# VH-VL binders against p0dw94, part 40

Target 1, 243 residues: p0dw94
Amino acid sequence: PAGTPAGAGASAGIGSDTGSNASEDSDMFPTIVFGDTVIERKEYVAALKAQHGAARLYFRQTYGVDPAEDGWDKAHDGEVPCRWLASRAIDELRRRHAAYLIGVDLGQVADDSYASIVARMEAVNSGNAELKSDGGIVYGRTGFDIDSYLSYELSALKNAYTGDESNPGMSLSDDEVRRYYDEHDWTKDGVDGKTPLDEVRGNVKAQMRSERYDELVSQRAEAIDVTDLPWDALYRFTAGRLG
Short names: E, the ipSAE of ESMFold2; O, the ipSAE of OpenDDE; V2, 0.75 times the mean of E and O plus 0.25 times the DockQ between their complexes.

## First folded at step 14 (VH-VL; framework fv_ucenprubart)

Design z4 (at its last look DockQ between E and O 0.64; V2 from the best seeds 0.00; counts 0 for: pae E 2.2 > 2)
Fold by ESMFold2, look of step 14:
Structure z4 (fold): chain C 243 residues (1-243), chain A 119 residues (1-119), chain B 108 residues (1-108)
Amino acid sequence: as target 1 above (243 residues)
Amino acid sequence: QVQLVQSGAEVKKPGASVKVSCKASGYTFTSSYYMHWVRQAPGQGLEWMGLINPSRDFTWYAQKFQGRVTMTRDTSTSTVYMELSSLRSEDTAVYYCARGRLFSYFDYWGQGTLVTVSS
Amino acid sequence: EIVLTQSPDFQSVTPKEKVTITCQASQSIRSYLLWYQQKPDQSPKLLIKKASQSFSGVPSRFSGSGSGTDFTLTINSLEAEDAATYYCHQSLSLPPYTFGGGTKVEIK
């Protein structure tokens, strides 16, 4: 008797079973809203992908497991990797949307929607293509995908904010600069001890402004209330995409 | 429980300075919370003066008070200070400290400190 | 700096009657408006956040509405303990933060 099981090839009859799919669909993306801004499926999925490694690192460090090998829906001391990943992705979107909302407050962008960002990217790409076709000179990046455009625009928002002393938190007193310098290491090779403040004052100020901007963004992200999101539906969607 | 306890009432002459303290308890002082200062002249409304982040070297003053106000903190005593210099009679007010994150409401207020400026 | 203009400065209202207080912002602040209540010799207390969202423990007779530049606080049926001064406030955006001039409500 001990032949190859003939039943192993009998999966061919499953193509007409539509009843089980009508009960529940874990692939359905729920409506997610940050204040008045709808979160697009594409931006959420991109955030999951971007945070995938962080989730694997967290579970390896905390529980000695790798969700990619041990499963994304298996609980470890009350924590479920796909839910942790979903929450992390939402937190990263909160930070991005927060940076855009600060830009809205300053009149730098119209809104924080993903659609608006894509539209700006497409306009830039179209304008640059037309200039190159006519022999014009194009400065800066000429062909963006959404990831490179997000990086570009977020950097531009930060630079515009930190480069204007009239913006909240960007005016630095001499005493504040000196205290920050004293609390951090500012060294050069061949110099005994700290590099004198007068030689690094610009760098000290730039670092202070960068940290203060990041703090404002973090605070604005906390102000995006996510307690009432459809978390159960979002967890099901996330689990379905990870397997 | 969160508490903000301010120093007592003061009487000052024009041209002097005043330093009001606000001692925080019941939460982590060097957290993401900021301390704001708001004053209220007798029979008048509320006026925001500025803020300090106790965990970072960050202060921000309303333009009206720039150059006259200094806010500091002492993390060992969980206390913030507001110093207002070159006092005028128009600075007579109750001065409040108030806790809040940025982009948020003020969730706890001190009891207020009356500063009277008179000749 | 965003200027908040409240109206009226003062109301004397019969118990159980409706109180309406308005606040106008000098530029759009979307729904980023707060309402505070201050009783004599007390610190202000939050009533309404995000223009219309009641804070925890606030009686249902208090409601807020509006967006953009025009906002309203309503007390549907005034109680004796509601005699206070009411302030609109904006701090849900970047500093500087500002308050309206206040509206004093008294019981007749």
Scores: ipSAE 0.483, ipTM 0.751, lowest interface PAE 2.2, mean pLDDT 86
Fold by OpenDDE, look of step 14:
Structure z4 (fold): chain C 243 residues (1-243), chain A 119 residues (1-119), chain B 108 residues (1-108)
Amino acid sequence: as target 1 above (243 residues)
Amino acid sequence: QVQLVQSGAEVKKPGASVKVSCKASGYTFTSSYYMHWVRQAPGQGLEWMGLINPSRDFTWYAQKFQGRVTMTRDTSTSTVYMELSSLRSEDTAVYYCARGRLFSYFDYWGQGTLVTVSS
Amino acid sequence: EIVLTQSPDFQSVTPKEKVTITCQASQSIRSYLLWYQQKPDQSPKLLIKKASQSFSGVPSRFSGSGSGTDFTLTINSLEAEDAATYYCHQSLSLPPYTFGGGTKVEIK
């Protein structure tokens, strides 16, 4: 008896921005502003997509339900999956913009607008294409999509910040380093016990700087007030995008 | 009610160190709030010295004080400490602890601690 | 580093008169300007946040205005209790944090 292949459950994804005639009112993206920066629809949708899996996992782990199967608008102990997802998307955007604003302060980028980010991506892609055409070696991806570019550029910003000891919080005293070292486990492969500080000092400092940067980004993100966002409209929009 | 209570006045000689304490109450000490230190020389303006995150025990110091200032915390007593070494006459000031988030404002201040550096 | 320049350094004002203090930033700080009041032998107190938002408990006679690089603190009708030094402060940039030089307001 040939076992019928278990039907690949159609992963209900976030609907593509292709204009299917769904009711005009539910599909309107509300105006969202982070300080002086307008959040674009495309940017928000991308953030939703990025957090979609996390939302499903959260509800699965917390409530034993999959919103993709049970519905995104169904409340579980007061939590609604589409609202939870929307909130997570906004939080991701806050962190992203915070990181870029730090970059702006350093003069690394002009602004934190999505349009500016896309423009930089296109410039990089064009430059790489030209180099390739000229027989040059392009190290890495020959063409960034927006998600990969964001990851790349944000990493670059972090590295630039943490790589300069003159940046706020990046100067570390010996005492601070020692305290941090004492409070954490430092092991090397093949070596029993805690590795001496002198052998791991660079790594200790790098980790400290990384954590300080992340905290800086978090604090900057928190400073972006989202209390007055049109949340109800965002929830409706989000729900409409979730199949 | 949020309160920041600082240690008493100090008189020090040049080259000595001073350690000022700031005890916090009325809120969660290890929350998202930072403790800042600001000093004010007699008849002068306010000068930011640095900050400490009590939850993660890391500090940011103003460049002017780098190498001379150490900020620490005791979570068990909800107390932040500021130690300034190699004291000079120019370090004579009232030292304030102030609660605040980054990229925000200082909402609560300690009463200040006068540190006098004299030969 | 963002430099904040206050003007004037000192004002002697009759009660009930209007007081105006200015703060100029070396670069645009949008609306991320703060005003503090410090009375003699007291700690500073927050008056205004985001250039124009009054902090809790601040009398209505205090108001802030401005954006970008130019900001103003106004006391519409000066009271005797308003004798203090006022400081502008910015919260937009990365540390180090800077203050204006202060404006001392005395009562005639």
Scores: ipSAE 0.471, ipTM 0.774, lowest interface PAE 1.3, mean pLDDT 90
ESMFold2 (binder alone), look of step 14: mean pLDDT 90; pTM 0.903

Design z5 (at its last look DockQ between E and O 0.60; V2 from the best seeds 0.00; counts 0 for: pae E 2.2 > 2)
Fold by OpenDDE, look of step 14:
Structure z5 (fold): chain C 243 residues (1-243), chain A 119 residues (1-119), chain B 108 residues (1-108)
Amino acid sequence: as target 1 above (243 residues)
Amino acid sequence: QVQLVQSGAEVKKPGASVKVSCKASGYTFTSSYYMHWVRQAPGQGLEWMGLINPSKDFTWYAQKFQGRVTMTRDTSTSTVYMELSSLRSEDTAVYYCARGRLFSYFDYWGQGTLVTVSS
Amino acid sequence: EIVLTQSPDFQSVTPKEKVTITCQASQSIRSYLLWYQQKPDQSPKLLIKRASQSFSGVPSRFSGSGSGTDFTLTINSLEAEDAATYYCHQSLSLPPYTFGGGTKVEIK
C-alpha cells in the first residue's frame, strides 16, 4: 500500500502587495514616522515577512499553537500573534534605522530613508552589471535584492565603524581588553585550556568592538519613540496581510 | 524614588589617584540606563567625562580623559566607580554621576563629590 | 563634534521680568536640545527636553523653543528661586557629549 505523501501544508505566507480589491479601509497602511523618517509600506511589509517565522516559532514554543493554522488574531494568554508580529517588525525597523542613523552621523550614508537605500542598491546593481559587461569580475552577488542589500550594507556599516579606532567607543584600553578577556572563555581548536591573551588579543578586541557597536545601535533604536504610532491601524493592516 | 548617592569629598596630591563612588537606588541598576560622569571646575561649566553601562560593562570615555579614567561597576551593591589617575591641579572639580540613556537626557544626578588636588 | 554656544553669559534681572537665553548649535540638531538648571551648590536638573517639552515638575513659566541650530529658553516671569546657571545640551549625536558654556541668571 503506497503511503499517500502527506500534503505539503500550504505555508500561509504574507500576502503579496498585489492590489486584490479587499475592502479599501482595512488595507490602508497608516502613516508611520521614526523621528524625521517616514516608514514606507514596502519597508514595513518586508519587515513583517522577515519576522513572520519568528512569530510562528514563538507562539508554537510558548503556547503550542501555530498562528498560521489557528489564526493570527486569536489571543493566547493576552498575546495576539498579529500584534506580536507587528511589534517585532517595528523593532526590527528601529534597529535598522538606528544603524543607518549612526552611519549618517559618520557621513557613510546620506540618510536612512527607504528610498535612499533602494537607490543605493540600484546604483550598486547597475555598476556591477556594467563591470560584468566590460569583462570585469564581480565578486559576490551580481544583483542584490533589497533584503540582501540591506544585509550587505548594514554589515558594511558595522565593519566600517568597528574597523576605525577613532570612532566613538572603538578605542580600547589594555585594561578593558584584559578585563573582557578574563570574563570570557577563549579557546582555540586543538588547544586545551584558555588561550593566552597575547594570542587572541585581536579577536578579543574585535568582539568587544562588535558588541559595543551593537549596543550603540540598540540604544539609538530605543531612542526612536514608537509610543505614538498608530498601533491599532498597524495591527489591522498586519492582520489583513496575514493569510 | 531614584537616588544617586556619591562618596565624600577628597583631597589628593598631584600624581595621585582618586576613586569616587556613586550608589544607585530606586530603579533596576542593570537596566538600559547608563551612568555618566560629569565634572565641574570651580566657577566653570559642565564637562562630560564618560559613561558606563552597568549591565554590559560598556564604557565610553571622553578623549581628554582616555588613559587616566576608569569606570567600573559593582552590580551586587548597585554602585558605579570613577577612578581618575595622574591627578593635576586642573582636575580640581566637583564630580557628578548622572543617570541617562544614550541619545537622551540626564534625568537624575548625584549630589556631587568635590575633589581637590593640591600640593 | 557639535559645539553649543550660549548667550548671554550673565544676566541680572529684576523679579517678574522676562528672561531669554539662547543656544546656538554648530550644526543642525533638529529638536534634540536639552536645558538644565543648576542652582548654587546644587546638582544640575533637567528642565526642557526635545527643545520645547517641559520635564516633570518644571514650572509653567519655563518654556523652550527652536529647531535646527537656534534655540531659546524663556522664563516668562522670573522668580527669586530661578537664580541659577542654565546649560543647553544636545542629545542627537553619539558621545562625546558637550554642554553650552552656561548662562548665569542673578536676581537684582
Scores: ipSAE 0.329, ipTM 0.728, lowest interface PAE 1.6, mean pLDDT 90
Fold by ESMFold2, look of step 14:
Structure z5 (fold): chain C 243 residues (1-243), chain A 119 residues (1-119), chain B 108 residues (1-108)
Amino acid sequence: as target 1 above (243 residues)
Amino acid sequence: QVQLVQSGAEVKKPGASVKVSCKASGYTFTSSYYMHWVRQAPGQGLEWMGLINPSKDFTWYAQKFQGRVTMTRDTSTSTVYMELSSLRSEDTAVYYCARGRLFSYFDYWGQGTLVTVSS
Amino acid sequence: EIVLTQSPDFQSVTPKEKVTITCQASQSIRSYLLWYQQKPDQSPKLLIKRASQSFSGVPSRFSGSGSGTDFTLTINSLEAEDAATYYCHQSLSLPPYTFGGGTKVEIK
């Protein structure tokens, strides 16, 4: 965690007095399923933490308030910061799971589950520890935490996709490359005019492939239907985590 | 309200090309929806040919049609085109356009365009 | 490429009887199967999404089941208007997309 939310005591109790043991209701993580994959409590909590700053920025810019100071449960024209944060966290998980599901389609990973990712991370960490204890040289990372492993594996999935011209969208015709080059501004610092295509062709192709991959991930994330999630239970859980 | 209206039937000789149009209405043409092309030979099943994203000039063609099919769009008329070259008698089929997001079902279909390839 | 194999190719069925159509995928596609109905000289119509979820407005006599590689479309109590060809389809994953070969259902 980056810090302690200011006003945590004020945020915790304002919108959730049920007359029962409210902390028990607030602490229960509901079953969340993306298609065929159960979302783990740990990955949701990590997504909340990662999106905390974005929520603070949004409410500051939109309403002139900081939820960390002014409270996470207080409505502002119908928007409640903890609910906004919960939705943002789900959207981030949708994007990550989407990238993994594209990898599943290509046989690069077995599934998109958090447990499977953790298991792979642990296997890599164990293998590196064995090499080091045997006096061997380990190149690259000698130990991952889950955040660094996710970053590593997501980059590897993208590189594998964009580096294989047989994948949808990755075979670029000369006409497509020319059109993309023409539609964009290819200038160098200190150079007058547009850099000739022959000098930047590789960069143009790489940018095209990256953008096409990101679009595929976005489309796959949209296909993860979250309409029927137990949103009220998720909001209660989220409010309890923020205090 | 979504409607896909295709061009009329075509009769072609072997070796020629055909260009079928599909005019979209009732939704934002340059959105996240893709246009798919599916054909059906007489008395036969459905065969997916490929897709185009009208907003990003992105296309993907089934391997069988690589080198013979070209899909394009005209955003000013909300129209996609499928052009099939080097026609053979086996290309005789009804050609459908169908709308769908990637990773989703096809929710709206054109009425179909019969292309007959005959000597 | 994922191959979808339908069985049977053809059924002639007495009205009000049950129709069962199977679709087998060449590799696991989890729940990512669709069913379409096509009547003569018409465009296909979606019936079932994600193996078992009825599309809006589809009569309750249509149901789907299955996961992995083995899927079934069931018509409980066939009606005259159900005479059509039925296709399984996969488009819920990365292209290329494929259809089953079709199952023609006639009224006996």
Scores: ipSAE 0.515, ipTM 0.771, lowest interface PAE 2.2, mean pLDDT 87
ESMFold2 (binder alone), look of step 14: mean pLDDT 90; pTM 0.898

Design z6 (at its last fold request DockQ between E and O 0.93; V2 from the best seeds 0.00; counts 0 for: pae E 2.4 > 2)
Fold by OpenDDE, look of step 14:
Structure z6 (fold): chain C 243 residues (1-243), chain A 119 residues (1-119), chain B 108 residues (1-108)
Amino acid sequence: as target 1 above (243 residues)
Amino acid sequence: QVQLVQSGAEVKKPGASVKVSCKASGYTFTSSYYMHWVRQAPGQGLEWMGLINPSKDFTWYAQKFQGRVTMTRDTSTSTVYMELSSLRSEDTAVYYCARGRLFSYFDYWGQGTLVTVSS
Amino acid sequence: EIVLTQSPDFQSVTPKEKVTITCQASQSIRSYLLWYQQKPDQSPKLLIKKASQSFSGVPSRFSGSGSGTDFTLTINSLEAEDAATYYCHQSFSLPPYTFGGGTKVEIK
């Protein structure tokens, strides 16, 4: 008897921003501002989508429940999945904007607004399309979506920052490098024991720079005050988007 | 209450080194706060020297002081140290430690330490 | 490096008069300007954050305004205890941090 394959449970995804006339009041995206930057609805929804899986995993691991099945508004030991997800989305946005603001400070990008990011993406996509039409070789993705572009651009910003020793925090003294090396395990495949510093110095420095950059981003993200955000409205909006 | 208490006044000769201490209390020393050092020459403005993250032992020095300044911390005593070497007459100043997060403000200051460099 | 230029360097003011101090940034710092007060033989104290937000315990006669590159500290009705040097500082950029040159306010 051929066992009927268990039906792939329809992953209740975050509802698409299709303009259905649902009850207008509960679905209004509240005004959210990070310092001087307005957060767009599309930007927030994208962040929700990005964190949706993490939220489900967290509640599964912590409480043995799947919010997608049990409900996003059901409290578990005082934690509500939709609120948790909203908070994570805001934290992601804070880190993103923080990274861009560092880029703005350095003149790497002109603005941290979502509109400006989209505009840059479109420009890159258009440029790649033209190159392709002219018989040029486009290395990588011929067209970015916004999520892939964000990942790309943020990585590029980090690499540019950490690749220049003149940038703040990227100059490393020999003493700092040695201390860091001593505090961490450095192993190479096939080699027993700790690899000598001289063989891994470049990697040590790269890791140090990466961590310092991440700390800067984190600190800047924390400097974005979100205490006065319209959280209740945001929770309602979030709940309304979760099927 | 948050308090930053600095070491006493120092008199040094040119070429010597000075080490100023700043003991922090009233908050978690290894929290997200950084300790900054700012100096002020007599009758002059404020000059930022550098910062240290007591939690991660991360330091950042102003270019002007690179190679001469060393900031360290002792987590067991909640104390930050600033050492300035190769002292010059121009280094005569009141040195302040100040608590603050990056991209934020300095909310608490030490009382200041006068360092006099004279021949 | 962001340069902050304060004006004026010095003011002698009669009690109860209005004091205005300006700070100009070499580039846009949005609203991330700070004002500090330093009284003689004292450490600096934070007065204003984010260009216009008063810090805890700051008298209402102190106010900050501005955005972008141009900022103003106003003392509405100067008190004798307000004799101090005032410094602007920006929290927008990465280190190194810079201060304005300071404005000394004296009482006539």
Scores: ipSAE 0.687, ipTM 0.846, lowest interface PAE 0.7, mean pLDDT 91
Fold by ESMFold2, look of step 14:
Structure z6 (fold): chain C 243 residues (1-243), chain A 119 residues (1-119), chain B 108 residues (1-108)
Amino acid sequence: as target 1 above (243 residues)
Amino acid sequence: QVQLVQSGAEVKKPGASVKVSCKASGYTFTSSYYMHWVRQAPGQGLEWMGLINPSKDFTWYAQKFQGRVTMTRDTSTSTVYMELSSLRSEDTAVYYCARGRLFSYFDYWGQGTLVTVSS
Amino acid sequence: EIVLTQSPDFQSVTPKEKVTITCQASQSIRSYLLWYQQKPDQSPKLLIKKASQSFSGVPSRFSGSGSGTDFTLTINSLEAEDAATYYCHQSFSLPPYTFGGGTKVEIK
């Protein structure tokens, strides 16, 4: 019991029922793989936190309950809040990883792993901090947290894709642009009817390209098969981390 | 029962156009599924030509066929069309429609349509 | 464009023997490799998705393996009905999609 162990005198493992809460939490997070990319516990937890408000709003509006007050495990017409939140977090990670995989295909990033994104963020932050300390000038963001870096990098991937007509879906014929213009409302204040195409052509093309890119990302996300994830283990982990 | 039923064989002369139909049944035609076109010349392998999203009328064509191929759809009949213009003898092939999402496999194929282009 | 190279072009095999077909990609396609079977005068049929996952209804004698650039389709005990041409196909890249050149398997 209360004896201090020495090198040859006693075991450092005194206490037969010794455990660690951190070890139990780590053992509960299952191995999650999107295709060939391991999903890190940190990125999953961040996705849960980001979607937490959406889950509370959805259950409040749909069923008149707040999972943060009424519990995350109780079914409401077949929907369980912690499972809804877990599925939404996985879906959002699928979309994010899909956008990165398109970037991988085009040679814009090395892979879609969370670790590589963090490493790039840390390199940028270190470079900017060193430049400011030496009295140099930096442009753009001088420091990122992971959420702001993800937003920055995802925007850069989309802009690089949509800004290059050689990319799939980004070459728009005059006929395609005309059809899209005809099918949408381009009303301008003080003018009855549609604004003429030659006044909005750039906006029409930008909207078409953005929608086509978002469709490619959505289809890429769908190709990340999550049917055989260890859902029961993920639900248990999620329920234990809600707050 | 998903089925893709294509129009019958055609014989054409060089310089003409051909329009092949593919009627879909057994699933929601205006869904997230795309219709792809794949051709196979006699004794040769499979060649992807392009795709259409029947829901949004979004199309993408392989560069080899750019300017010669047009894909359209009629949502009221659940039918996709592939039109190939300025036909050449090397366009002699069986033309297949195939259902699939992007970045995924083709799970159902039409029976194929033989197009013969002879001078 | 990702080029898929199949080998061999032809294979004549005694019934019940093992058939091995290879497919090599010009760059990594991770696990996004598919195998199709095409019998004479028929449309292609999906056999294997995700390099190694059998599609529903596919006999267990068909198996796939590999990742990255090197992939293999195996028929562990060839049946007479397996005489066909086999194609690998990749769906990793943005369109256009590509196919291997095919491997014709005949019964000896």
Scores: ipSAE 0.474, ipTM 0.745, lowest interface PAE 2.4, mean pLDDT 86
ESMFold2 (binder alone), look of step 14: mean pLDDT 92; pTM 0.927
ESMFold2, fold request of step 15: ipSAE 0.465, 0.450, 0.453; ipTM 0.748, 0.745, 0.749
ESMFold2 (binder alone), fold request of step 15: mean pLDDT 91, 91, 92; pTM 0.917, 0.899, 0.931
OpenDDE, fold request of step 15: ipSAE 0.462, 0.496, 0.441; ipTM 0.787, 0.796, 0.779

